# Miniprotein binders against q53ft3: the designs that were tried, part 59

Target 1, 195 residues: q53ft3
Amino acid sequence: MFGCLVAGRLVQTAAQQVAEDKFVFDLPDYESINHVVVFMLGTIPFPEGMGGSVYFSYPDSNGMPVWQLLGFVTNGKPSAIFKISGLKSGEGSQHPFGAMNIVRTPSVAQIGISVELLDSMAQQTPVGNAAVSSVDSFTQFTQKMLDNFYNFASSFAVSQAQMTPSPSEMFIPANVVLKWYENFQRRLAQNPLFW

## First folded at step 8 (miniprotein)

Design Vb5
Fold by ESMFold2-Fast, scan of step 8:
Structure Vb5 (fold): chain B 195 residues (1-195), chain A 83 residues (1-83)
Amino acid sequence: as target 1 above (195 residues)
Amino acid sequence: SVEELAEEIREALEEVEQLYEEAQELLEQGDVEEALRVLLEAYKLAFKALKKARELGLRELLAEALILIWRILYLMERIRESQ
């Protein structure tokens, strides 16, 4: 039902279902991660009155999970960007994953999604610095996203140049992607607030 | 209004999601050529939405369009590798 994206990494679309209403994505090498995107995969909605609470968990110095509420995804807002770099110190928040102390390797964090009633979600308070709210943080995330997109698209377009002519009409020219990336990068550098 | 234009972009991105899902179903049925055609349509629509979101300063829709474009290109690459 859900996808999880970290800039510079392959998208994860196969969450581990750990309970009827609970899903988890593993984030290896989490100390290098600044932002995480959580999104719903397609047009299949949550049941009426339901949504997803999004949590972040990292192992503390004793290997115990520290869970923090990042925010929510709903049918009306099916994707969300979270800054996690500032959340790796301090105590966890109240969370529905309390009994779920799964075995984890050092340096592996998790994103948890709990499918909950919207009324229950309204009673919960996300950690203050989880949502992307600063221009600098959002700019850095967008830059990494563009870098990932550009690198992938350029590689793909080179491969396409070596294929039979008829399939070439189905693919994007590398020059179009490169020009788009350069123009967007220039605008972003000149005025990070323009978007 | 900006709110009306934002809604148009959201509707376009929802259509992109529907096209993406249609392409996956076509792949499961073995119709690779039609899947690639549908993914190209999704890509074009997503880029149009991206441009509009950028010009209007709609940050979340800009990010959603980027994610969709990346997913489309990734799936197209997976298809290429499997042929």
Scores: ipSAE 0.014, ipTM 0.287, lowest interface PAE 7.0, mean pLDDT 69

Design Vb6
Fold by ESMFold2-Fast, scan of step 8:
Structure Vb6 (fold): chain B 195 residues (1-195), chain A 83 residues (1-83)
Amino acid sequence: as target 1 above (195 residues)
Amino acid sequence: SVEELAEEIREALEEVEQLYEEAQELLEQGDVEEALTVLIEAYRLARKAFEKARELGLLELIKEAMALIWKIIFLMERIRESQ
């Protein structure tokens, strides 16, 4: 449904769908990117009363991920260009490796698109720089990512169950995925350094 | 072949596990910034492995990639809270 374009790179038109209403593009080596174009492919419009909120996630100067709202795309405005260079705090003198320049560590950012009600979108304010508080930014990123992967796991399990069952293939019920997710989080909280 | 692609994904996930262990060792040594750098790389590799496993419909590899992604994110959150 969506495309993502960066000058000098191959256009991406195959977003990773992590939930029914959420799509993600990965942006490797994002520190070289000044602008990102997000657009609708034109084959499928948004449902009436809905649009897409566009988010950007990147590692900050300390290597911590940050997550912020860039803007919106709608049926009436199906493409938008976003300047992300001002949102990157890891560039130049802010670079994590600083003057050492020992090794170029690949960094990856993400563009996220969340299909939302237009009324909800109208109440939101895009950020003009990388900063919410460090705590808020990281919390938003981790929570959104956990939600996305949990939703994907649940959706995948349902899709597998809805496929015509094959005697030679195993499917995993959504309940088993939920149980594993909860157990994993619990175990990790108890013994974070073991694994 | 699908089996060759699956093996590439398994090797990638094994590297993610090694990076995760390296990050834990760096944390034990007090090298927080380097640990975060390693975890960001681990996340990137785990994310790509997850996408490839999903595209191929390889359920066990999808589960393994998700587990590693959750480990990485949770450890990064704990590092943030301890700072």
Scores: ipSAE 0.000, ipTM 0.128, lowest interface PAE 14.5, mean pLDDT 64

Design Vb7
Fold by ESMFold2-Fast, scan of step 8:
Structure Vb7 (fold): chain B 195 residues (1-195), chain A 83 residues (1-83)
Amino acid sequence: as target 1 above (195 residues)
Amino acid sequence: SVEELAEEIREALEEVEQLYEEAQELLEQGDVEEALEVLYEAFRLAKKALRKAEELGLKELIAEALELLWRILYLMERIRESQ
């Protein structure tokens, strides 16, 4: 139902369902990630009056997740771009030299989506700097997102027979990006003013 | 030829960009209704260009058409928010 995209990586479309209303994407090597895009695939809309709250989670020193609210995705706003680089503090902020001398165990952060009532979402406050707020920044990242998304889908279709699967990679069918846009366009047509 | 059709699509996308700029100028003048009408025209043209690019399998033009469609829809949504 959802997709998650990081520039330069294969798009993820297979969220792990951890509860009836909760979905998670893994973000390995999250320290190298600046922006994350969360979007609806366009095949299944939210039920009327419902939307998705988008959370970011990183493991603390004992491996327990710490969750922060990034923003929202709804039928009217089916994609959102988040800057997470400012949110991911390294372990041991009191020990700046410790990180320089350790061989990092791969760290995995998560994007979580919780399906909630729109009224409940309206009462929540996202972290202040997570959402991309400027028009210029949004259009530039959208361009990169579409290019990466389409390239990954096309690459999968062309090389499917000869591709040796990487166990750490996720991929999508070639037409997924087009399906999302077709659904979005249909909604706009149904609402002649806006989506 | 495929190249001739690709050029036709590129020209259409350039026209979409011009319509988008025209809509922004109309908004600055306070002509919201006319700006919105121009944006709907840009949307229709971009959608047509996208279909042609898809039919021909021209990856770069598909991406460009999708980006323009997102820009148009984003501006329409921002206008709605201000309403």
Scores: ipSAE 0.000, ipTM 0.130, lowest interface PAE 11.2, mean pLDDT 64

Design Vc1
Fold by ESMFold2-Fast, scan of step 8:
Formats: structure tokens, C-alpha cells, sequence
Structure Vc1 (fold): chain B 195 residues (1-195), chain A 83 residues (1-83)
């Protein structure tokens, strides 16, 4: 239902479902990550009146996962770019994942998506400056991220076996990635807020 | 297990959320009686889920149940005021 994209890495489209309303992506080597894009695949929409709250997790000095609310994705705004480089070692947000006792590897960050009522989401406050909020900044970072992703995908298309797949990861054919990039660029050019 | 019980409580709260959305839709269509009936059912299920979460000490499910109960109460109050 969801995808997760980090510049220079293969897109993840197979979130681990940890509850009926909760999905998780693993982010290995997260210290090198500045921005993360979370988006809906467009195949299965949220039920009307619902959306997804997006969280980031990093273990604190005691090894406890610290969940921070980054923002939201909805049917009307199905993708968002988040800056996470300044959030490590911060205080945790109120979050729904603690009840599920989500186990986290100390060297791996996680993106969590919780499907929630839009009315409930309106009562929550994301951590400051996580979302790229201005049209100019959003367009600039989105363009740079897509360019990096497209270059990687193109490299994959001409080279053999860029990565060895793991059971929790899905690899998209290069032509699908190219088609997505071209469609997204066209939409962004027509309306920078189509997200 | 606690994880299995937590999943059952989450399932109940998802049903509550769905009933809440259905009730909102019924209200927009003018079906006040149906909306109230569904909200009452949602309220009872949410209270039951809250009690179970409290017994198990599941803090995040307690908070989620409380927020859903609050949304139901607000909608019920809106219906009352519109009469």
C-alpha cells in the first residue's frame, strides 16, 4: 500500500505489517540518511475519513525505541518528504506502536505508518521542521531526490544484480520506476502541490 | 499472549472507527436515527476495549480508545444540538 524512498537506495514497497493498522519499513545504515519519502502506491486508497500517521524510530542511549511523529499521508496528499537528520537522540512523541512491543535492531531505524482517523490525526503535533513544508523547498528537495533515485534506477537497468533481495524487501523493475518518475515529474510541473 | 490480546483490542477499535465514519455519513444523508444507533454501539464497544486495555496496562491502546470515545461523544453532542 505504501512505499518508502531514500535517495540513492532502492525503493521499498513491501512494508512489514505488524498489526491490522500498522506498517513498518526498516532503514539500515540510517546515520547516512537525511531525507525520507513516504508515499502511497495508488493501488489501495485509505478508507474515507482515514489517513496514515508517519513515525520515525531510533533507539535512545538505554536501547529503548524513541518514536517521533513526522507527519501524515492521506488520499488527498499521498506522499510527503521528511528531514530526519536532526531528530536523532530527541524526545519521543506520543505514539501507538508501544502497545505492540515493536522490536528494533539497535543499528536500524524504522519508519512506522499507523492508519488513523483524520479527526484523531488533527489532534497530534508532529516534531518541528521534520516535514518539508514550503512549496519552493519541497519542490527543490523532491526534484533532487527523484533525480538521485532515477540515476540509481537507470544504473540498475543496465547493470546486473545491483542488490541481493531479502525476504522483507521488494525490488521494482526498472521500467516501472522510470514510468513513476516521469509521471511524477509531469504532475509536479503541472501542480507542485499535487502531493 | 499479550500481543494477541493487543491485536484483538486493536481490531475492536478499528471496528469502532469504522462505525464512527459510517455514522458521520448517515448524518450527512439525514439519517439521524441510524447514526445515533450506530454511535451507541460504537461507544459501548470502545468502552469495553478501554477497560480491556486498562486491565492489561496497554498505554497506547488506552489513549487510542479514549480519543475514539471523545470523538463519539462530540458527534453525539452535535446531533443533540441539531435537534
Amino acid sequence: as target 1 above (195 residues)
Amino acid sequence: SVEELAREILAALLIVAWRYLYAKERLEQGDVEEALEVLQEAYELAQEALEQAQELGLTELIKRAQRLIRLIEILMELIRESQ
Scores: ipSAE 0.000, ipTM 0.190, lowest interface PAE 20.0, mean pLDDT 68

Design Vc2
Fold by ESMFold2-Fast, scan of step 8:
Structure Vc2 (fold): chain B 195 residues (1-195), chain A 83 residues (1-83)
Amino acid sequence: as target 1 above (195 residues)
Amino acid sequence: SVEELALEILKALMAVLWKYIFAKERLEQGDVEEALEVLQEAYELAQEALEQAQELGLTRLIELAQFLIRAIELLMERIRESQ
């Protein structure tokens, strides 16, 4: 149902389901992580009146997990970016993961997602200013990315042609980018999780 | 399979594009420090994806990765020049 993206690493789309309403992503070598993106995959929406509370956990100096509430994802706001670099020395938040048998190692942090009632989520306060940005929907997210990519590719190809008169010296031909973009669009339209 | 590995590389490159877009939005808001931080993350992910695509000989993904790396470098250069 969810994806997790960390800089310098391949996207994770297979969360470990540790309870009916709880999902976890492992983040090894967490000291190198500055930002984490959490997003809904877009195939299965939350049930009406529900959303996901996003938590971050790291082991403290005694090996005990420190859970902190980062923010939320909902059907109306299906992705969010969180800055976690400043949170590694913070204090814990109230969290629903304390009673779970989540295996932790000294060098592995975790992202936890708890499916909760929207009314319950509204009463919670995320730590610090962890939430940095949001997108209205997964479809809007992917379409905006594709549009910006195509626009930049077109602009770049034109700019390179003006600076380098020989077409054989252009790094990325506009026709190759356009054909790739069209094929990607077709596949995305057929399966929004082609991602 | 090669097809499954190609899909994972494509997902990583789409994530790079997303970070690039986010960085541009942060720049619009005047948050240069955050933008540069995200661009550095995008750069590292793109380099790793390029290496994996080259290892598997996936021409289309190699081209996409190289394009995104150049896009990131150009944006970082523009930011540096405006400081």
Scores: ipSAE 0.015, ipTM 0.211, lowest interface PAE 6.5, mean pLDDT 67

Design Vc3
Fold by ESMFold2-Fast, scan of step 8:
Formats: C-alpha cells, structure tokens, sequence
Structure Vc3 (fold): chain B 195 residues (1-195), chain A 83 residues (1-83)
C-alpha cells in the first residue's frame, strides 16, 4: 500500500504490516538520513473518511523507542516529504561528570503508518516543521539529491583515476565536475524551472 | 572520446535527477500534467544514459541509471493512480 524513499537509497515498497491498520518501514543507519518521502503506491486507496498518520521512531539514549508524529498522507495528498534531521535527541546521551549515560542504540529507526479517521488526524499536531510545506523545503531536498549525485560522480572520477593511475588513461578531474555542479546550482537558484 | 562519453552520461544522469525533482515541485503546485511530461522526458533520458553506460561497461553508472529509472516509474504510477 505504501512506499518509502530516502535520497541515495533503494525505494522500499514492502512495508511490514504489524496490525490491520499499522505498517512499518525500517530505516537502518538513520543518523545519515535528512529527508524521508512517504507515498501511496496507488494500488489501493484509503477507505472513505480515512487517511494515514506518519510517525518516526528512533532509539533514545537507553535504546527505548520514541515515537513522533511527522504528518499525514491521504487520498487527496498521497505523498509527503518529511525532514527528520534535527528530530533525533542526543542531549540525554552524555553527562559532563560521569560515564553512566551509555548509549546502547541499534542504528535502525522506523517509519510507522497508522490508518486513522480524517477527523481524528485533523486534531493532531505534528512535531516541529517535519512536513515539507514550502518551496524552500523542496529546494533543500533537491540540493541533497544533487549533492548525493555529485558525490557519486566525484567518487567515480577518483575511482577511475585509482584503477588506471597512468596519466594516459581516461579520467574526469574532480575539479571539473565541481565547477559544473556549481554552475548548475547557480542556474538552479536563478530559475528553479530552467531544466 | 571515452572521456567525452563519460561526461555526457554523467551530465545526462544529473539532468534526470533534476527532472525528477522538478516533477515533485510541479506536483506541489498542482501541475499534474506538466509533472508527467517532465517525468516522461526524464525516463527517456535515463534509458538513453543506461544504454550508453551498458555499452561502455560502466557498472556504477549503470546501477545509478537503473535506480533513477525505478524512482521515476514509482512516481509516475503514484500520479496515475491518484487521478
């Protein structure tokens, strides 16, 4: 019923159904994740009057799950982008005068989707500014996607140079790739719709 | 020539990623038809880049192209079913 997308990772389309109305996606190495997209596959709509409340769970300093409401998906808005960077609390994991606060966390967080009544969802308040509601938030997401691809391209150029260290072999200098990326970003900032 | 082709494939995949993002921006603005047009262009460009990468045996570019094609297909399906 649902899909989950993280920039630079394979899309997940097989949520684990843990109850009749509850679905979960695992997010390994969640500390590296800034944005998550949750969307409906389009194969089955929500029943009339219902939608999906989207939750994020991370382990606290004691390894206990902490659930936070991120936002909603509905038949009328079947996809949503959430910023989860900054929602992870590390303040309880360190103590200046002792070593008793040991962080015993698996590196796995979860996205949970609960099928709920639309009226009930309207009465709930998502945490902070997790939901992407502005062009600025989309711009940040696009920058992260571009950075991810740039890092791949830069890594490719370096890897090619290492595999064939001879100056006569084909390779793409990292500085040239960086200059092209900077020019692209500048043009994107001037007109986000130019491409 | 091989260096030029590698640069063209890289740029093509860069444009595919951007078109995917542009389509999401169009969806936020309610421009569903324009979003689908952009995704179709991205899809065609991604397939061309995949074919070129396969001919040159560039495994990392092949994998990236396949990932982008999958993302485009899922978003297009989502849009189609939402209507």
Amino acid sequence: as target 1 above (195 residues)
Amino acid sequence: SVEELAREIFLALFLVAWRYVLAKLKLEQGDVEEALEVLQEAYELAQEALEQAQELGLTELIKRAQKLIRLIEYLMELIRESQ
Scores: ipSAE 0.014, ipTM 0.230, lowest interface PAE 7.6, mean pLDDT 67

Design Vc4
Fold by ESMFold2-Fast, scan of step 8:
Structure Vc4 (fold): chain B 195 residues (1-195), chain A 83 residues (1-83)
Amino acid sequence: as target 1 above (195 residues)
Amino acid sequence: SVEELAKEILAALLEVLWRYLYARELLEQGDVEEALEVLQEAYELAQEALEQAQELGLTRLIERAQRLIEAIEILMERIRESQ
């Protein structure tokens, strides 16, 4: 039902089912992981009124798992990106995995997915800044992309002014870039969801 | 309502953008095969969102979907050229 992606590693699409409503992915060498993407495969939707709560677990100094709530996936939002690099020294969250047969290996962390009622999920609070909001990250990416585009286009315009342009090259006037950049930033700042 | 459908299409396009960003990160780390799989998923989702936006006549979302599709196509072509 679920997949798990870590930059620089093979995608995992075969979660270990440890209960009727609970699934786990192993993350070996977790100290090198900054972000984890959890997503639904799209073949089997959640039943109406249900979604998935996403947890992260790492072994503490005694080898006991420390579970933290990262966020949620639902039929309407079937993937999410989580930053886990800051969570390795945090305190554990309330979690549903207490009685499960979980392997406690000192070098391996886990992603846990618990299928829960949407009403229950709405009452839970994810740890700090673990969930990277699609809106906030879209805003940051769009601003950074526009900054990079503006800088590149300005540099390109200067270099092209010193060279004879070819007929197949697109010459971008600095004025056009400035107007588009400013208009888009203004709209994005007022309403990130206008996209 | 049309507004609710528009929000659903927008959510799908944000999902496309996230997959596109993740694919770029995979490429930086040398995971070309995984990046192509993620881009293919993004491409299919973007095409579906484009069709839905066209059915509803949502010009802004049509434009956004087309831009994302173009970005995906450019990145996929760049990957093919580098192999």
Scores: ipSAE 0.000, ipTM 0.127, lowest interface PAE 12.7, mean pLDDT 67

Design Vc5
Fold by ESMFold2-Fast, scan of step 8:
Structure Vc5 (fold): chain B 195 residues (1-195), chain A 83 residues (1-83)
Amino acid sequence: as target 1 above (195 residues)
Amino acid sequence: SVEELAREILAALLIVAWRYLYAKERLEQGDVEEALEVLQEAYELAQEALEQAQELGLTRLIELAQFLIRAIELLMERIRESQ
């Protein structure tokens, strides 16, 4: 149902189900993570009137998990990006993962998703400024991903610019990358659902 | 719905893009085997996403899928030539 993305790491799409309504992703070496993206795969929607509360957990100095509410995902807002770099020394939030308050391996954090009634989610307060609105989160995530990809592709294309055209060679011309990127980004900025 | 399918296709393409960046990082650290494996998985996912976008006539997602497929093919070719 869910996916979890960290820049520079393999995407996780197989959450561990720890209860009927609770799912967890492990994040090893979490101190190197700045942002986490949580999204619905789109294959299976939440049941009517339900959504997902997204939590982040890291081990404290005693190895005990500290859970913080980051935000929410719903059928209407199926993706969210969270900045967790500022939360690694933060205070814990009220959380539904009480039974999972066990000593954990150092350097391994978790993303927890609790399926809850939308009315219940409306009563909860995410910590700090970790969560960005789903529309903003989606746009920021897409933009950052495109910027990173564009910079790499463009630098590679430029490095090959002096080579003569060859039938057996495949290159992405810098001008093609630039024009595509500018057009795509402009349309995305006008309407995130422009497809 | 078409909107739900479009979001699923975009999610897949975002996964492809992140896997591409991860493969690049693995390659810079000398892990060619992991890089090629991840790129192959990204390539297959991108091809499936392209097919789905074409069936639904989603022009922007078709363009994104084709762009990512070309980027993957180029990187894989570069790796092969460096071996």
Scores: ipSAE 0.014, ipTM 0.248, lowest interface PAE 7.7, mean pLDDT 68

Design Vc6
Fold by ESMFold2-Fast, scan of step 8:
Structure Vc6 (fold): chain B 195 residues (1-195), chain A 83 residues (1-83)
Amino acid sequence: as target 1 above (195 residues)
Amino acid sequence: SVEELALEILKALMAVLWKYIFAKERLEQGDVEEALEVLQEAYELAQEALEQAQELGLTELIKRAQKLIRLIEYLMELIRESQ
């Protein structure tokens, strides 16, 4: 249902479901991470009156998780960008992950998503320094970028399966991928909202 | 394979483009610090992608990486001048 993007790393789309209403992404080497993007995937919306509270957890000096509320994602705002590089090792905020004390290595942080009632979410205060982007545009751009890339890759894979491989044609696959990229950039320049 | 490596470089360049767009939006909102942090991340990722493309001799990916690096450098220079 959710995706998580970190600078310089592959997009994570397979959250670990730790409860009916709770999902977690692991973030190894979290001290090198400045920003995290959390977004809703595809076609599965939140149930009416519900949304997702987004938490960040890092291990303290004893290896115990310290949870902090970063913000929210909803059907109306299905993505958010959070700054985590400025978060301090102080006591965590109040959180629903209480007794779910998950054993973690010292260098691994987590993003937690708790599906909650919108009324409950409205009463919570996120930690400072969390930046919320132009939500709809970035969610749509990221998802369409991924969708167009996957669609092109799938089309290329089918075409390649019907071709005779040749050493002299080593660069043809790269050129085919580049053609998609060029077409994508050209369309983006003509109409920025096509993405 | 060369195909798989080229696809990974392309994915990295797509991430660079996304970060550049995000940084530009941060600047419009007055968040200069956030913009610079994201631009630095984009710059480092773009440089890595350029180096990988150069090692593999992928001319078109080299050109794409260089173009994105120039865009990032230009925006960073504009920020620097406005200080």
Scores: ipSAE 0.014, ipTM 0.229, lowest interface PAE 8.0, mean pLDDT 68

Design Vd1
Fold by ESMFold2-Fast, scan of step 8:
Structure Vd1 (fold): chain B 195 residues (1-195), chain A 97 residues (1-97)
Amino acid sequence: as target 1 above (195 residues)
Amino acid sequence: SDREELIQLAEEAAELLEQALELARQGNTREALALILIAIWRLLYIEERATTPEEETIVIQAIRAALEALRLLRQGKPDEVEEILQQAIELLEELIQ
């Protein structure tokens, strides 16, 4: 039903169902993550009157999960981008000096999706700085990415077309695609809104 | 095994393209574009990990087909996308075999 995307990582499309109405994605090494994208796959819509509340959970200093409401996805707004970097700082222990003296184990955060009544969702208050875009913003980002790739590939294809006299078909070498992808993911990791 | 991991990743990429095809059929071009793009990112991840020339060739061909599908959807030609997406899916099924 759902997907979860982090820049430079494998897209997750198989959420773990932990209850009839609850789904979870694991986010290993979450301290390196700035943004996550949560989206519906589109072929399995929410039942009428229902939507998804999106939560973020990380372990606190005692190893207990701290759940925070990031926002929502619905049939009408099936994708959203959330900034989680501000949420990863420990609520009580924000100084790096103390952290340097404590042995730390790798931490795994989670994205949780709870299927809820739309009326119930309307009464909830997401954390103020988490949601940075809606489905419209994700779609616009995707369109800009496609335009950027097309322009990049086209500039190369012009040179190649002069070598191959078959103008009805364009062949893009694998190294050109890989170079674009590497540049794109690097920039996305630095600033997911660089577009 | 490395082969089992590659098969699982390819199956997931094929599922994304199948979902994109269904969205394109429904006229949901926005979501179809997003899923095709996500599938391409996954295929690029797989390509970096392909270990045989045969695997690499199939993945590259699937990437090219998915890119052509993006081009057609960008141009507002969703009806022309079905054949191209089906070709990409079939290439990934060949890899899985």
Scores: ipSAE 0.014, ipTM 0.275, lowest interface PAE 7.4, mean pLDDT 67

Design Vd2
Fold by ESMFold2-Fast, scan of step 8:
Structure Vd2 (fold): chain B 195 residues (1-195), chain A 97 residues (1-97)
Amino acid sequence: as target 1 above (195 residues)
Amino acid sequence: SDREELIQLAEEAAELLEQALELARQGNTLEALKLIMAAIWKLIFIEELATTPEEERIVLQAIKAAFEALKLLRQGKPDEVEEILQQAIELLEELIQ
């Protein structure tokens, strides 16, 4: 249902479903991540009155996840860009044996998506400055690129679903992503003002 | 600061393109392609941090070069891929000045 893009990494489209209404993407080596993009694939829209709350989680000094609300995705706004670099060390930990502990904690964070009622989402407060402005020209350019990929990927998914329906998460081969990039590049060459 | 973040992202993107260049030289086309794609996404975030017309011009040229590299790599033109990737790396080095 969802995709996740990390700057400098390949797109993830196979979220781990951990509950009927909850999905998770793993972010290994999260200390090197500054921005995350979350988007809908277009094959399955949210039911009327529902949307997705987007959370970020990293392990604290005890290895326990610390969840923070980043923002939302909806049928009307199916993609969002989040800056997470300022959130990784927001939780200060004081541990008297920290300097003596030689056991290493894995550097794996998560993006969580919870399908919730829009009315419930309206009452929640995302962490400050995590969401990137949706009104600037760069956000419009990024949205066009994501819309183009979203449409291409969803077209492929519908085709595959019609042949052999599967309950597992969507699988998008690397060649599909390459073909999308070729098509997008071709459009840019044909219309220099497409940006 | 936005400038410090831009420099960090530009260094990371340049490193990805340098690794892709070496993989392309070795004939490892699929892995080179993956790194070029990763670099493109990083360049998109750099564009958000560009505040001057000159910075915007340079990063957009780097994005176009990276997409051209993908096309050439698929067409089996490794020498041209090397040339265009080197151009993109030089553009990114100009951003960090």
Scores: ipSAE 0.014, ipTM 0.171, lowest interface PAE 8.2, mean pLDDT 68

Design Vd3
Fold by ESMFold2-Fast, scan of step 8:
Structure Vd3 (fold): chain B 195 residues (1-195), chain A 97 residues (1-97)
Amino acid sequence: as target 1 above (195 residues)
Amino acid sequence: SDREELIQLAEEAAELLEQALELARQGNTREAFLLIFEAAWRLVLIELLATTPEEEEIVYQAFRAAKEALRLLEQGKPDEVEEILQQAIELLEELIQ
């Protein structure tokens, strides 16, 4: 139902469902991530009156998860780009051996998507700088790429009743989405005017 | 190359539609639907690779045919998809040549 994209990494299209209304993507080595993109795959819309709240979680210094609301995805706005580099903690302090550490404990962050009523979502405030407000070429490019993919794919509106009871295996082959992304990336690198 | 990728995707889509046509003839509407859907996703990729107006028009027409076939199968009308699927296959063959 959802995809998660990080520049320089393979696109993830198989979110782990941890509750009826909650989905998670794992982000290993999150300290190297500046932006994440969350999008709907286009074949399974949200039920009427519902949308998805997008959260980011990272481990604090005690290993406890810290969740922050990044923003939303809806049937009317099925993709969103978030800057997460500013949300990482511990950047301002000095430690005598900080620069001497050459081996770090692996850090795994998560993107969480919670399916919620639109009215409930409207009452929530995302963290100040998570949603990219200033225009940059990467953000504009990625948004247009996702909009084109989603709009074209969603033109195949299908009834879920026509699908097998295992929708995650049947709706969109994960390798097709991955191949589309890899193809688009390759074409952009060779011809910046392609887009 | 992008051209080789486009041709391969068109060949795969055509084969999926041929298999879907046979399944529709057997009254297996669910499996036919799924194969047409698989072909449609390849049409999405072909659109991204198409560089000429002629190629874009052909893939658009094939896409419309696939979408109409999916609609008819959803309505329980597999008997009405044969000509539409055959049209889509012929359009993809035009891309391959």
Scores: ipSAE 0.005, ipTM 0.191, lowest interface PAE 10.9, mean pLDDT 67

Design Vd4
Fold by ESMFold2-Fast, scan of step 8:
Structure Vd4 (fold): chain B 195 residues (1-195), chain A 97 residues (1-97)
Amino acid sequence: as target 1 above (195 residues)
Amino acid sequence: SDREELIQLAEEAAELLEQALELARQGNTKEALALILEALWRLLYIRELATTPEEETIVIQAYRAAREAFELLRQGKPDEVEEILQQAIELLEELIQ
């Protein structure tokens, strides 16, 4: 139902469903990521009165996941861009042993999507979105990024079609990219503040 | 600052292309292609951070070189990739200055 895009990486369109109402994307090497785009694939809408709360999770110093609410996606706002650079990761309590008390913490973060009632979502305050510096600059940057993504992905899809497919490889259907791009551009043109 | 972020991303892109070149030399084409893709997306972000015509020109040239290297490597022409990837790396080093 969802897609996740990180600049510099192949788009993910196969979220891991971990509960009936919960979906997760893995983000390896997340410290290299500045922005994450979450979007609906456009095939299946949310049920009436429902939307998706988007969370970012990183391992703390004890290796336990820490979830932060980034924002929301809905049928009326099916794409959102989040800045995750600058979010604290794995900061534990003070202790006297420093390096002698090191727990190996994986560098894998996650984007989680929880399908929730719109009324419940309205009561929640996103934390990651506060890092956005300018609405106009961010919107312009986002539009250019999406244009560049679509052009690259379309060219890549053509190139991929000419390669010998590998069973372990995941391909992005050109129609999915087109639907995503057109839906996002339409929303952006109608209301630049939707993100 | 945008300048500091641009430099950081350019350093990361250059390192990715250097690693891709070594992987290509070892015949690890799949991993080399993946790293070139990571560098290409960083170049798109760098383009948005560029504030001067000179910076934009260098980014565009680096992107084109890395893209060409990707397609040549995909076609099984690794001998033609090394010089082109090195050109892209040199262009990124020029941005860092």
Scores: ipSAE 0.000, ipTM 0.149, lowest interface PAE 12.0, mean pLDDT 68

